# VHH binders against PH domain leucine-rich repeat-containing protein phosphatase 2 (PHLPP2): the designs that were tried, part 2

Target 1, 249 residues: PH domain leucine-rich repeat-containing protein phosphatase 2 (PHLPP2), of Homo sapiens (Human) (q6zvd8r785to1033)
Amino acid sequence: SHGLAEMAGQRNKLCVSALAMDSFAEGVGAVYGMFDGDRNEELPRLLQCTMADVLLEEVQQSTNDTVFMANTFLVSHRKLGMAGQKLGSSALLCYIRPDTADPASSFSLTVANVGTCQAVLCRGGKPVPLSKVFSLEQDPEEAQRVKDQKAIITEDNKVNGVTCCTRMLGCTYLYPWILPKPHISSTPLTIQDELLILGNKALWEHLSYTEAVNAVRHVQDPLAAAKKLCTLAQSYGCQDNVGAMVVYL
Key: E = the ipSAE of ESMFold2; O = the ipSAE of OpenDDE; V2 = 0.75 times the mean of E and O plus 0.25 times the DockQ between their complexes.

## First folded at step 1 (VHH)

Design b04 (framework vhh_7b18_3; at its last look DockQ between E and O 0.13; V2 from the best seeds 0.00; counts 0 for: pae E 16.3 > 2, grease 24.5 > 24.2, placed apart)
Fold by ESMFold2-Fast, scan of step 1:
Structure b04 (fold): chain B 249 residues (1-249), chain A 122 residues (1-122)
Amino acid sequence: as target 1 above (249 residues)
Amino acid sequence: QVQLVETGGGLVQPGGSLRLSCAASGFTFDDYAMGWARQVPGKGLEWVSYISYGGSTEYQDSVKGRFTISRDNAKSTVYLQMNSLKPEDTAVYYCAREGSYYEVTDYPMDVWGQGTQVTVSS
């Protein structure tokens, strides 16, 4: 089961959207996602409505986690059409399905992201981050790639003054500096895996992974857990859109 | 040496049809997604259609229901069937390899053909 909480903060728009399907691919798996458009609500809402259908089609074409997730992100990027030319969105998908090595008794989790939304797994009470943050400050390899492609990096660490994110869906006018290619991570799920937390940039800027896990580990209601995370972020001074989802495993 | 060669452009009247072909060579075609983009004079480059290596397709809203992308893996060829053409479809059409989902170097999407001109007018 899952719980989702979203708060606008001081912003007049909520540019964070999420999806959650506890039963996916004819009840075999589950999919969860979070999308953050920063200043636009259009792309997150479009991705919320379309990305699960794209994933469903791609998992029928390939059993390889890297292949179907990368294809899901690229097709979703293309599906944005003209709106994706100037607008961009962070995107995070978490897919739980029977493990191909042992489908009768084990499950695996595949996490894919572009941008700054992150998934964190609680394994035996400890956080296991499964996402990569694609920002100029936190990813030296991405910063070097962008500089090698001769982008202008402004004083506030933004590509051409627009965004600190080096990977997003959409934002096609900043190609090849901003790419739709996701980081993909897969892990078999064990009995020690208690829950999964999805959060946007604002959540993870205000809560450490350990703080987030400790805050929700013993909360039995997933909605109460998600609300607690958003409330903690706001108590630490968050004034931006904040989104949190807690999935009990 | 990766090569993409577009053919099939030409002059057609509004409401007419054209089929574009893109012949690929120099790579394992079956492992790559392919797409079509177009450039209208006075406008920027815009993506038209996408087809995954497994055959999943996606279209820009302005061409949905009118254009169909397909592939023939045995011939290493991508097609774009364009029906009910409008003057607004007049552009140079480019074939692109969207990259391999298995390779680190498949992004950015930097493999383009020479393009083929489509003109919709009488």
Scores: ipSAE 0.000, ipTM 0.197, lowest interface PAE 13.5, mean pLDDT 80
Fold by ESMFold2, look of step 14:
Structure b04 (fold): chain B 249 residues (1-249), chain A 122 residues (1-122)
Amino acid sequence: as target 1 above (249 residues)
Amino acid sequence: QVQLVETGGGLVQPGGSLRLSCAASGFTFDDYAMGWARQVPGKGLEWVSYISYGGSTEYQDSVKGRFTISRDNAKSTVYLQMNSLKPEDTAVYYCAREGSYYEVTDYPMDVWGQGTQVTVSS
């Protein structure tokens, strides 16, 4: 089961969207995603509507999680078409499927992301981050790659004055400085794995991983858990769009 | 059966023009970014131009203003219009499709054509 909360804060648009399918691919697996367009609502909605179908096609072509997740992001990036030429979106996708080593007995979790949305797994009461923040500020290797490719980094710390994110879906006019290639993590799920938290940049700017896990770990209703995360971020001063999803495992 | 076939190469005088074509088959052309690369004699492969599936273009500095990449999705074809050619443009030109697997490169291409020779000499 899952719960999703999205709050506009003091902005006039909600540019965060999510997808959740507790039953995916004829009930074999589950998929969860979060998308953040920063100032645009169009790309998150396109990804929300299309990305699960792309994943469905890709998992039928490969059992390798690096392959089917990377291809899912690349195909989804391509399908944005003209809408993705100047607009971009952070994308986070979580896929739960039978473990390939023992598909009858247990499940695995594969998380892929571009941008600044993050997934955190609660394992034995402790947070396990499964995503990477692709920003000039937080990833010096990405910052160096962008500089080596001769992008202009403006005084507000943005690639060509456009975005602080070094990877996202869309923004194709900034290729190769902005890449759609995701970070991919995979882990087998065990009885120690309690829940998964998906959140956009605004959530994680205001809550530590430990705070988020502790806030929701014993909340029975996942919708209440997701709302608690968003209201905590707002109580700590968040005025931007904030989104949280809590998935019970 | 994914295939890229280049045509339009040849011998041309400095200052002349050529138009390279790349016919694509065996995949959904509209879903892929395409590019041109060249292998200059005595050097490695270098990128020339890129066009996204949405039509956004990028050029190597040495060809900006002289070369124009375009695509015709109805014909599954990518073009490279090459004007004001210089002897330094002499190379084998390859059409390429952006790959599904990521590599540490500027343009991670997974399917390449056979190449077409462009020779600029007086």
Scores: ipSAE 0.000, ipTM 0.159, lowest interface PAE 16.3, mean pLDDT 83
Fold by OpenDDE, look of step 14:
Structure b04 (fold): chain B 249 residues (1-249), chain A 122 residues (1-122)
Amino acid sequence: as target 1 above (249 residues)
Amino acid sequence: QVQLVETGGGLVQPGGSLRLSCAASGFTFDDYAMGWARQVPGKGLEWVSYISYGGSTEYQDSVKGRFTISRDNAKSTVYLQMNSLKPEDTAVYYCAREGSYYEVTDYPMDVWGQGTQVTVSS
């Protein structure tokens, strides 16, 4: 089960969208996602409507989690480009499926992300981050990559003044500096795994992973949990769009 | 060595047609998706058309109904038939190979041609 909360804050529009399919791939898995278009409302909604279908096709082509996730993001990125989309979006996908590799585990979780949306697993009451944010500020190797490629970096650490993130869906015109290559992590799910939290940039700017986990661990209703996270972020001064999804495992 | 070579560009009047060719060498052509992109000086690169290894095609919205991408695996060549050309189609057109993600790659397109100039002007 899952709960989703999205709050526009003091903004006049919501540029965060989410995907939640408790039944996926003929009922053998589940898919959860979050998309953040920052100031763009259309792009995250588009991804909400299309990315699961792409994933479904790709998981039918490969059982390798790195392959089908990478391809999912690549195909989605290409489709945006073909549609003439000039803006970019953060994208986070969490895919839960039967584990065929580890007989000791019933299910595995694969998480892929570009941009600033992040997933955190609560394992044994502790947060386990499953995402990585590729930005000029946070990743020296990535920063060096774009520098080597002769990117224009502004004083506020934006590639060509557009984005600080070097991994995104969209922004095809900023190739090769901005890539659709996601961070991918996979883990068997165990009895110690309690819940999964998906959050956008605004959420994680205001809540630590530990604080988020502690806030929702004892909440019985996942929707209430998600609302609590967003409310908590707002109480800490979050004025931007804030999104949270809590998946009980 | 892996190489892509574009031909077929040139000057054409609005409403005219061109056919671009991209000859591939140095790799198993049949295993890769191919695409065409274009770039106007001072602007970013944009996708024009894509064809999968299986022959599925995609087009940029602005060229749908006018451009046709095809491939001849026997000749290791990808084509772009451009009809009803418009001034806004003026650009350098690049052929590119889409990387395989059987191996983790850093770039979605890992091989590019040198480009061919297409100019649509009255």
Scores: ipSAE 0.026, ipTM 0.498, lowest interface PAE 3.0, mean pLDDT 91
ESMFold2 (binder alone), look of step 14: mean pLDDT 81; pTM 0.815

Design b05 (framework vhh_7b18_3; at its last look DockQ between E and O 0.22; V2 from the best seeds 0.00; counts 0 for: pae O 13.8 > 2, framework grips, placed apart)
Fold by OpenDDE, look of step 14:
Structure b05 (fold): chain B 249 residues (1-249), chain A 120 residues (1-120)
Amino acid sequence: as target 1 above (249 residues)
Amino acid sequence: QVQLVETGGGLVQPGGSLRLSCAASGFTFSSYAMGWARQVPGKGLEWVSYIDSGGSTEYQDSVKGRFTISRDNAKSTVYLQMNSLKPEDTAVYYCAKYWSRGLYSTFDYWGQGTQVTVSS
């Protein structure tokens, strides 16, 4: 089961969207996603409507999690480009599928992300981050990569004044500085795993992983949990779009 | 709404010339720097030239001496005269609205682009 909360804050539009399919791939799995278009409302909605279908096709082509996720993001990226979308979006996908090969787990969780949306697993009451944010400020290797490729970096640490993230969907014209190459992590799910939290940039700017986990781990209703996270963020001064999804495992 | 419409692209032989035009609307044209960028399929957008509101021009090294950027504020139009064209100049050329401060330059709007193909 899952709960989703999205709040526009002081903004007049919502540029965060989410995907939640408790039944995926003919009922053998589940997929959850969050998309953040920052100031763009259309792009995250488009991804909400398309990425699950792409994922479904790719998982049929490969059983390798790195392969089908990488391809999912690449294909989605290309589709955006073909549609004439020049803006970029953060994208996070969480895919839960049966893992019969692992005696220790019945299911596996694969998480892929570009941009600033992040997933945190609550394992044994502790947060386990499953995402990575590639930005000029936080990743020196990425910074060097784009410098080596002669990218224009603005004073506010943005590639060509567009984004500080070096991994995104969209922004096709900023290739190869901005790549649709996701961070991918995979882990077997164990009895110690309690819940999964998906959140956008605004959420994680205001809540630590630990605080988020502690806030929701004893909440019975996942929707209430998601709302609580967003409310907490707002109480800490979040004025931007804030999105949270809580998946009970 | 900011609109930039490029024209003047086409097929030319090496050594030939083209003149690109960009009609701008939706903003105070005379107050902003304008420029041109180009993109080769599968590659990133490359800055080519810009002209600031005062008429000062800058060029990418690869086009210096061959390309000339100009503007007509009365017509809200920016031009790119391209001479001595080379095959490596083949790209989609985009008109761009630039924002610059000091040594820092970027663009915030661009048109649909016009195809320039240099081939024998």
Scores: ipSAE 0.000, ipTM 0.222, lowest interface PAE 13.8, mean pLDDT 90
Fold by ESMFold2-Fast, scan of step 1:
Structure b05 (fold): chain B 249 residues (1-249), chain A 120 residues (1-120)
Amino acid sequence: as target 1 above (249 residues)
Amino acid sequence: QVQLVETGGGLVQPGGSLRLSCAASGFTFSSYAMGWARQVPGKGLEWVSYIDSGGSTEYQDSVKGRFTISRDNAKSTVYLQMNSLKPEDTAVYYCAKYWSRGLYSTFDYWGQGTQVTVSS
């Protein structure tokens, strides 16, 4: 079961899109995703409509989570065509499937992201972050990679004055500084795993992982949980698009 | 158990007014900040206003000067007076209870919502 909430804030447009399929790959698994175009609606909406289909094809070609997720992101990036030349989007996918080591009694979660959308797992009341934030401010490794490639980093901490985000789908005009290569992590799910939170940059700038988990842990309705997270971010001063999804496990 | 019940929504012409009410139960109402958020079709969920236990208020920029939040502790009720309504105000409005964490409180619970439609 899942709930999704999205707020435009002070923005005229909602540039955050999400996908949720509680039944995926012939009912065997589930997939959840979140996409944030910052200033464009086009790429998040396109990815929302296409990325699950790409994942479905790739899981049929490989059982290796690194391989099928990397290929899902690269194929999705290529499918953007001309729209992807100057527009970009953060992308986060969470795929739940039967655990290959124990398919009869357990599931595995694979999380892949480019950009600043993050998935956080609640395990025994504790937050387990599963995503890597690709920004010049939060990732010293990415900042060094970009500097080593001779990019101009402006005073407001953006690559060529355009974006602080160092990995995205699209933005091909900023290659090789902005890459479509995702961070991929997998974890077996346990009985201690209560819920999964997907959120965009605006959510995680305003809420700590602990605050987010504590805010939703005892909320029975997933939609109410997601709304609570977005409203909490707004109460802390968030003026941008904010998106949150809560998945009960 | 915390319960919040919103009433007062309806259909109104542009430039019209509505007053929303939220009846609260299951907690010591006077000790908590209360607020309103709205689900706007096409824009998602948006925070609207809050009022703390001492009566201090904050508003989203798009509603400042048009909306007024107030509370009646004796009735355990929070209100949203909406004036000069615009088609953009069309939304489901939710009453919210904040955690008791000082001035910068966070929502803990909210109700089932009440529909406001601004249309000619």
Scores: ipSAE 0.000, ipTM 0.084, lowest interface PAE 23.0, mean pLDDT 81
Fold by ESMFold2, look of step 14:
Structure b05 (fold): chain B 249 residues (1-249), chain A 120 residues (1-120)
Amino acid sequence: as target 1 above (249 residues)
Amino acid sequence: QVQLVETGGGLVQPGGSLRLSCAASGFTFSSYAMGWARQVPGKGLEWVSYIDSGGSTEYQDSVKGRFTISRDNAKSTVYLQMNSLKPEDTAVYYCAKYWSRGLYSTFDYWGQGTQVTVSS
């Protein structure tokens, strides 16, 4: 089961969207996602509407989690077409399936992301981050990659004066400096895995991973849990779009 | 309401020149960076040039030395002077206003574009 909360804050548009399918691929798995367009609502809505179908096609072509997740992001990026030429979106996708490659677990969780939406797993009461923040300031390897590809890093620490985020879906006018290639991680799920939290940048700027896990760990209703995360971020001064999803495992 | 209107596109011979203009309204023009991007046929959108509120400029390597971006804050207009044009410069050129917030410092408003065609 899952709960989702999205709040506009003091902005006039909601540019965060989410995807949740507790039953996916003929009921065999589940998929959850979060998308953040910053100031555009168009790309998150397109990804919300299309990315599960792309994943469904890709898992039928490969059992390798790095392959089907990487292809899902690349195909989704290409399917944005004209809408993704000038606009970009952070994307986070979580896929739970029966684990045929690990006899120690009945299920596997694969998480893939570009941008700044993050997923955190509560394992034995402790947060386990499953995603990566792609930015010039937090990732020296990404900073070196864009420089090696002759990007100009302006004085305000932005790729060609546009963004500090080095990976997104869309923004094809900044190719090859801004890439759709995701970070991918996979882990077997056990009875110690209690819940999964998905959140956009605004959530994680205001809540630590530990704080988020502690706030929702014993909340029985996942919708109430997701709302609690968003209202906590707002109480700590968040005025931007904030989104949170809590998935009980 | 933000509005960006590009003009000045057209047909030119290789080696020729064009000057694109972008008239801006609906925001405090002098406070924002502006840029040009182009959509080359059969290819995605490419960044071309950037000018900040203080007049500092950046260019894609393929246009450096041939293109000059400038702005006139009194007229709320950004320009792209394109010299020594090549067939590969053929594209729809878009004027854009930057939006700087957090991790997504991207263009937030775009014009409809103006066609530039370089052919014999």
Scores: ipSAE 0.000, ipTM 0.226, lowest interface PAE 13.6, mean pLDDT 84
ESMFold2 (binder alone), look of step 14: mean pLDDT 83; pTM 0.841

Design b06 (framework vhh_7b18_3)
Fold by ESMFold2-Fast, scan of step 1:
Structure b06 (fold): chain B 249 residues (1-249), chain A 122 residues (1-122)
Amino acid sequence: as target 1 above (249 residues)
Amino acid sequence: QVQLVETGGGLVQPGGSLRLSCAASGFTVSSNYMGWARQVPGKGLEWVSYIYSGGSTEYQDSVKGRFTISRDNAKSTVYLQMNSLKPEDTAVYYCARDRYTEFDSYGLMDYWGQGTQVTVSS
């Protein structure tokens, strides 16, 4: 089961969208996602409506997590068409499926992201971050890649003055500096795995992983848990769009 | 060394058919994501169809059921079969290659052909 909360804060529009399907691929698995367009609501909404269908097609073509997730992001990026040339969006997908090695008794979680949305797993009360934050400020390797490709990094830490984010779906006019290539991580799920938290940039700027896990670990209603995370972020001064999803495992 | 050459465009009446060909050289077609994009008069560039390294395909909603993308790996050629053509399909059609590696892939077209004109009128 899951719970989702989204708040606009002081901004006049909500540029965060999410998807949640507790039953996916004919009931075989589950998929959860979060999308953040920062200043645009168009791409997050489009990705919310299309990305699960793309994943469904790709998992039927390959059982390799790197292949089906990379292809899911690639196809979704392509489907943005003209709008994707100047607009961009962070995208996070979490896919839970029966483990290929032992499908009768175990499940695997695959997490893929571009941008700044992150998934954090609670394993025995401890946070296990499963995403990579693709920003010039937080990723020295991405900053070096962008510099090696001869981008101009402005004083406010943006690629050509446009964005601090080095991986997005869309934003094709900034290729090869901004890439739609996701970070992909897979882990077998264990009896110690209690819940999964999806959050956007604003959530993780205001809450540590440990604070987020501790805030929700003993909250039994997933919606109440998600709302608690957003409220905590606001209590710490968050005025931006904030989104949180809590999935009980 | 990488080249894409489109052929098969022309003038056709509404309801007619055309088959576009894209001859590729300098790389292995089956190892790359390949697609067709078009630029209609008075509109921006839009993607039309996509074929993955593994052979699965995707289509823009407006052409789904009417257009079919395929490839011949032995001939290093990608095709776009266009049926039930409408005046709205009038555009310059471009063949494009996306970057792909064994471990990673990118969804951005890194090579484009010269384009072939398709005109649906009368």
Scores: ipSAE 0.000, ipTM 0.147, lowest interface PAE 14.0, mean pLDDT 80

Design b07 (framework vhh_7b18_3)
Fold by ESMFold2-Fast, scan of step 1:
Structure b07 (fold): chain B 249 residues (1-249), chain A 123 residues (1-123)
Amino acid sequence: as target 1 above (249 residues)
Amino acid sequence: QVQLVETGGGLVQPGGSLRLSCAASGFTFSSYDMGWARQVPGKGLEWVSYISTGGSTEYQDSVKGRFTISRDNAKSTVYLQMNSLKPEDTAVYYCAKPYEYDTWGSLEYFDYWGQGTQVTVSS
């Protein structure tokens, strides 16, 4: 089960979208996702409507988590067409499926992301971050890659003055500085895995991983848990779009 | 750690020739298609040429018949031989490795890019 909360804050647009399917691929898995367009609502909503279907197709072509997730992101990027030329979106997918090593009794979680949305697993009450933040400020390797490609990095740490994010779906006019290639991680799920939190940049800028886990760990209603995270971010001064999803495992 | 290092750019007169080289490391070069793209002042980025693992080649219409892409798997190097150069070929040229299972001819399908080499065609 899951709960989702999204708040616009001081912005006039809600540029965060999410997807949640507790049953996916004809009942053999579950998928959760979050998308953040920063200043556009168009791409997050397109990705919300399309990425799960792309994932279903790619899983049928490969059992390798790196292959099917990378292809899911690349095909979704292609499907944006003209809308993806100047607009971009962060994208996060979490896929829970039977473990290939023990499909009868255990599950695996695969998390893939571009941009700044992150998934955090609560394992025995402790946060396990499963995503990579692709930004000029937080990723020295990505910052060096972009600098090596001779991008103009403005004083506010943006690629050509547009975005601090070094990987997104869309934004093809900033290729090769901004790439659609995701970070992908997989972990077997254990009995100690209690819940999964998906959040956008605004959530994770205002709440530490430990604080987020502690805030929701004993909340029984997933929707109440997600709302609590957004309300905490706003109480700490968040004025941007904030999105949180809590998935109980 | 994937590295692509371009060399061979420079200043040439219209009608002249240049050969660009791209030294690749950090991946199994012989297992990947390779390509060249360029950033033209005023026009932006555009794909130039692809070469497959099997040696099949594809070219942008504006360079077809003038440019030849080739590879040397023993040296992990891809080349772009540029003949009959025109002022409109002035650009920064990038060596690029596409994603596996990519379609040729699309800029957004390159996985890694090199740092580029400047080609200026002017008298």
Scores: ipSAE 0.000, ipTM 0.170, lowest interface PAE 13.8, mean pLDDT 80

Design b08 (framework vhh_7b18_3)
Fold by ESMFold2-Fast, scan of step 1:
Structure b08 (fold): chain B 249 residues (1-249), chain A 122 residues (1-122)
Amino acid sequence: as target 1 above (249 residues)
Amino acid sequence: QVQLVETGGGLVQPGGSLRLSCAASGFTFSEYAMGWARQVPGKGLEWVSYIYSGGDTEYQDSVKGRFTISRDNAKSTVYLQMNSLKPEDTAVYYCARSFDYTYEKWDAFDYWGQGTQVTVSS
């Protein structure tokens, strides 16, 4: 089960969309996702409607989590077509399936992201971050990658100044500086795994991982848990779109 | 720091051969797919060949049967053996890193070398 809350804050548009399928691939697994377009609502909504279908096709072609997730992101990126030329979106997918090494008794969680949406697992009351934040401020390796690629647009300091996000779906006009290549992490699920939190940039800028886990760990209702995270972020001064999803395991 | 260094370019006559090498450092080479792309004078960047972490290979139609991509994980090096070279193969050749794909998805390359010039001329 899951709960989702999304709040526009002081912005006049909600540019965060989410995906939740407690039954996926003919009931074999579950998929959860979050998409943040920052200032556009078009790409998050398109990804919300298409990305699970792309994942379904790719898991039929490969059992390798790196391969099917990377391909899901690349195909989704290409499917944006004209809309993806100048617009971009953060994208996060969480896929729960029977563990290929022990499918009869255990499950695995695979998390993939581009941009700044993050998934955090609560394992025995402790936060386990499963995503990488692709921003110039938080990722020195990504900042160096962009500099090493001698971006033609470095003479247009305004372009890099407009976005701090070094990986997104879309933004094809900024290739090869902004890439659709996701960070991918997999972990077998254990009895100690209590819940999964998906949040956008605004959530994680205002709440530490420990704060977020502690705020929801003993909340019975997933929707109440998700709402609590958003209101807590707003109480700390968040004025941007904020999105949170809590998945009980 | 990820680094890709190409060597082996040069001047060769039509019908000749060259072997390009790309030495990689700063990452676990065996976990990544690698590829070669070229910048032909007067044209944009075009993909040439791709090798997955598992060793499967893909080629652009114009180089199939003439070029062979290979890798040596122990040396963290990817190679491009170029045979039966034509004047239209004249280009700056770039080595690039990508994640491991089962399809031809070269546009996901995330690091590029500085390039090595190949000139095919009599």
Scores: ipSAE 0.000, ipTM 0.243, lowest interface PAE 10.5, mean pLDDT 81

Design b09 (framework vhh_7b18_3)
Fold by ESMFold2-Fast, scan of step 1:
Structure b09 (fold): chain B 249 residues (1-249), chain A 121 residues (1-121)
Amino acid sequence: as target 1 above (249 residues)
Amino acid sequence: QVQLVETGGGLVQPGGSLRLSCAASGFTFSSYGMGWARQVPGKGLEWVSYITWSGSTEYQDSVKGRFTISRDNAKSTVYLQMNSLKPEDTAVYYCAKDEIYHSGYDLFDYWGQGTQVTVSS
């Protein structure tokens, strides 16, 4: 089971959307996702409605997690059409499925993201971050890649003054500086894996991974857990859209 | 290219105060969390304090109420204000840069050379 909480903060719009399917691929797996458009609500809502269907098609074509996840993001990027030319969105997908090596008794988790939404697994009370933050500030390799392709980086660390984020779905007018190619990681799930936290940029800017895990580890209700994370971020001064999802394993 | 330079250590009497500074360069300082850890003779390395890029702070229980971590993004500097110092605070203090933006779980990728703090009468 899962709980989701979203708060607009000081903004007029809620530009964060989420996806949760406790039963996916004919009841065999589960999928969870979070999308953050920063200043637009259009792309997060579109991705919320489409990405699970794209994933379902791609898992039929390949059992390789790198292949089906990369294709899910690329196809979803193309399906944005005209809206994706100037608008962009962070996207995070978490897919839980039976482990191919032992499908009767074990499961695996695959996490893929572009942008600044992150998934963190609680394993034996310890946070295990499974996502990569794609920003000029956080990723020196991405900053160098963008510079090597001769982008203009402004004083506020934005590509051509538009965004600090180096990987997004959409934003095609800034190709090849901004790419839709996700970071992908997989891990077999163990009995020590207690919960999974999905959060947007605003959540992770205000809470450390350890603090987030400790805040929810002993909360029995997933919705109460997710609300606690958002309230804690706001208590630390968060003024932007904040989204959190807690999935109990 | 990343450099962390600690200053402000020294000899101080019990009950005294010291302010440690860490000057950072080679990365976008405002975007990363920063921390302080200490090596106490015979005990090994102990985490002391952490500040997120947005200014949220965490402290080891033994220093809560006595130590304050802060940052000045315009100067690319993190500080540790140490008050009511005890002989048990004697250690080499290290400045550390977080590897990722929100990490409260030993995910530091760069460490300074350390500065000695000795609390003795």
Scores: ipSAE 0.000, ipTM 0.148, lowest interface PAE 17.9, mean pLDDT 81

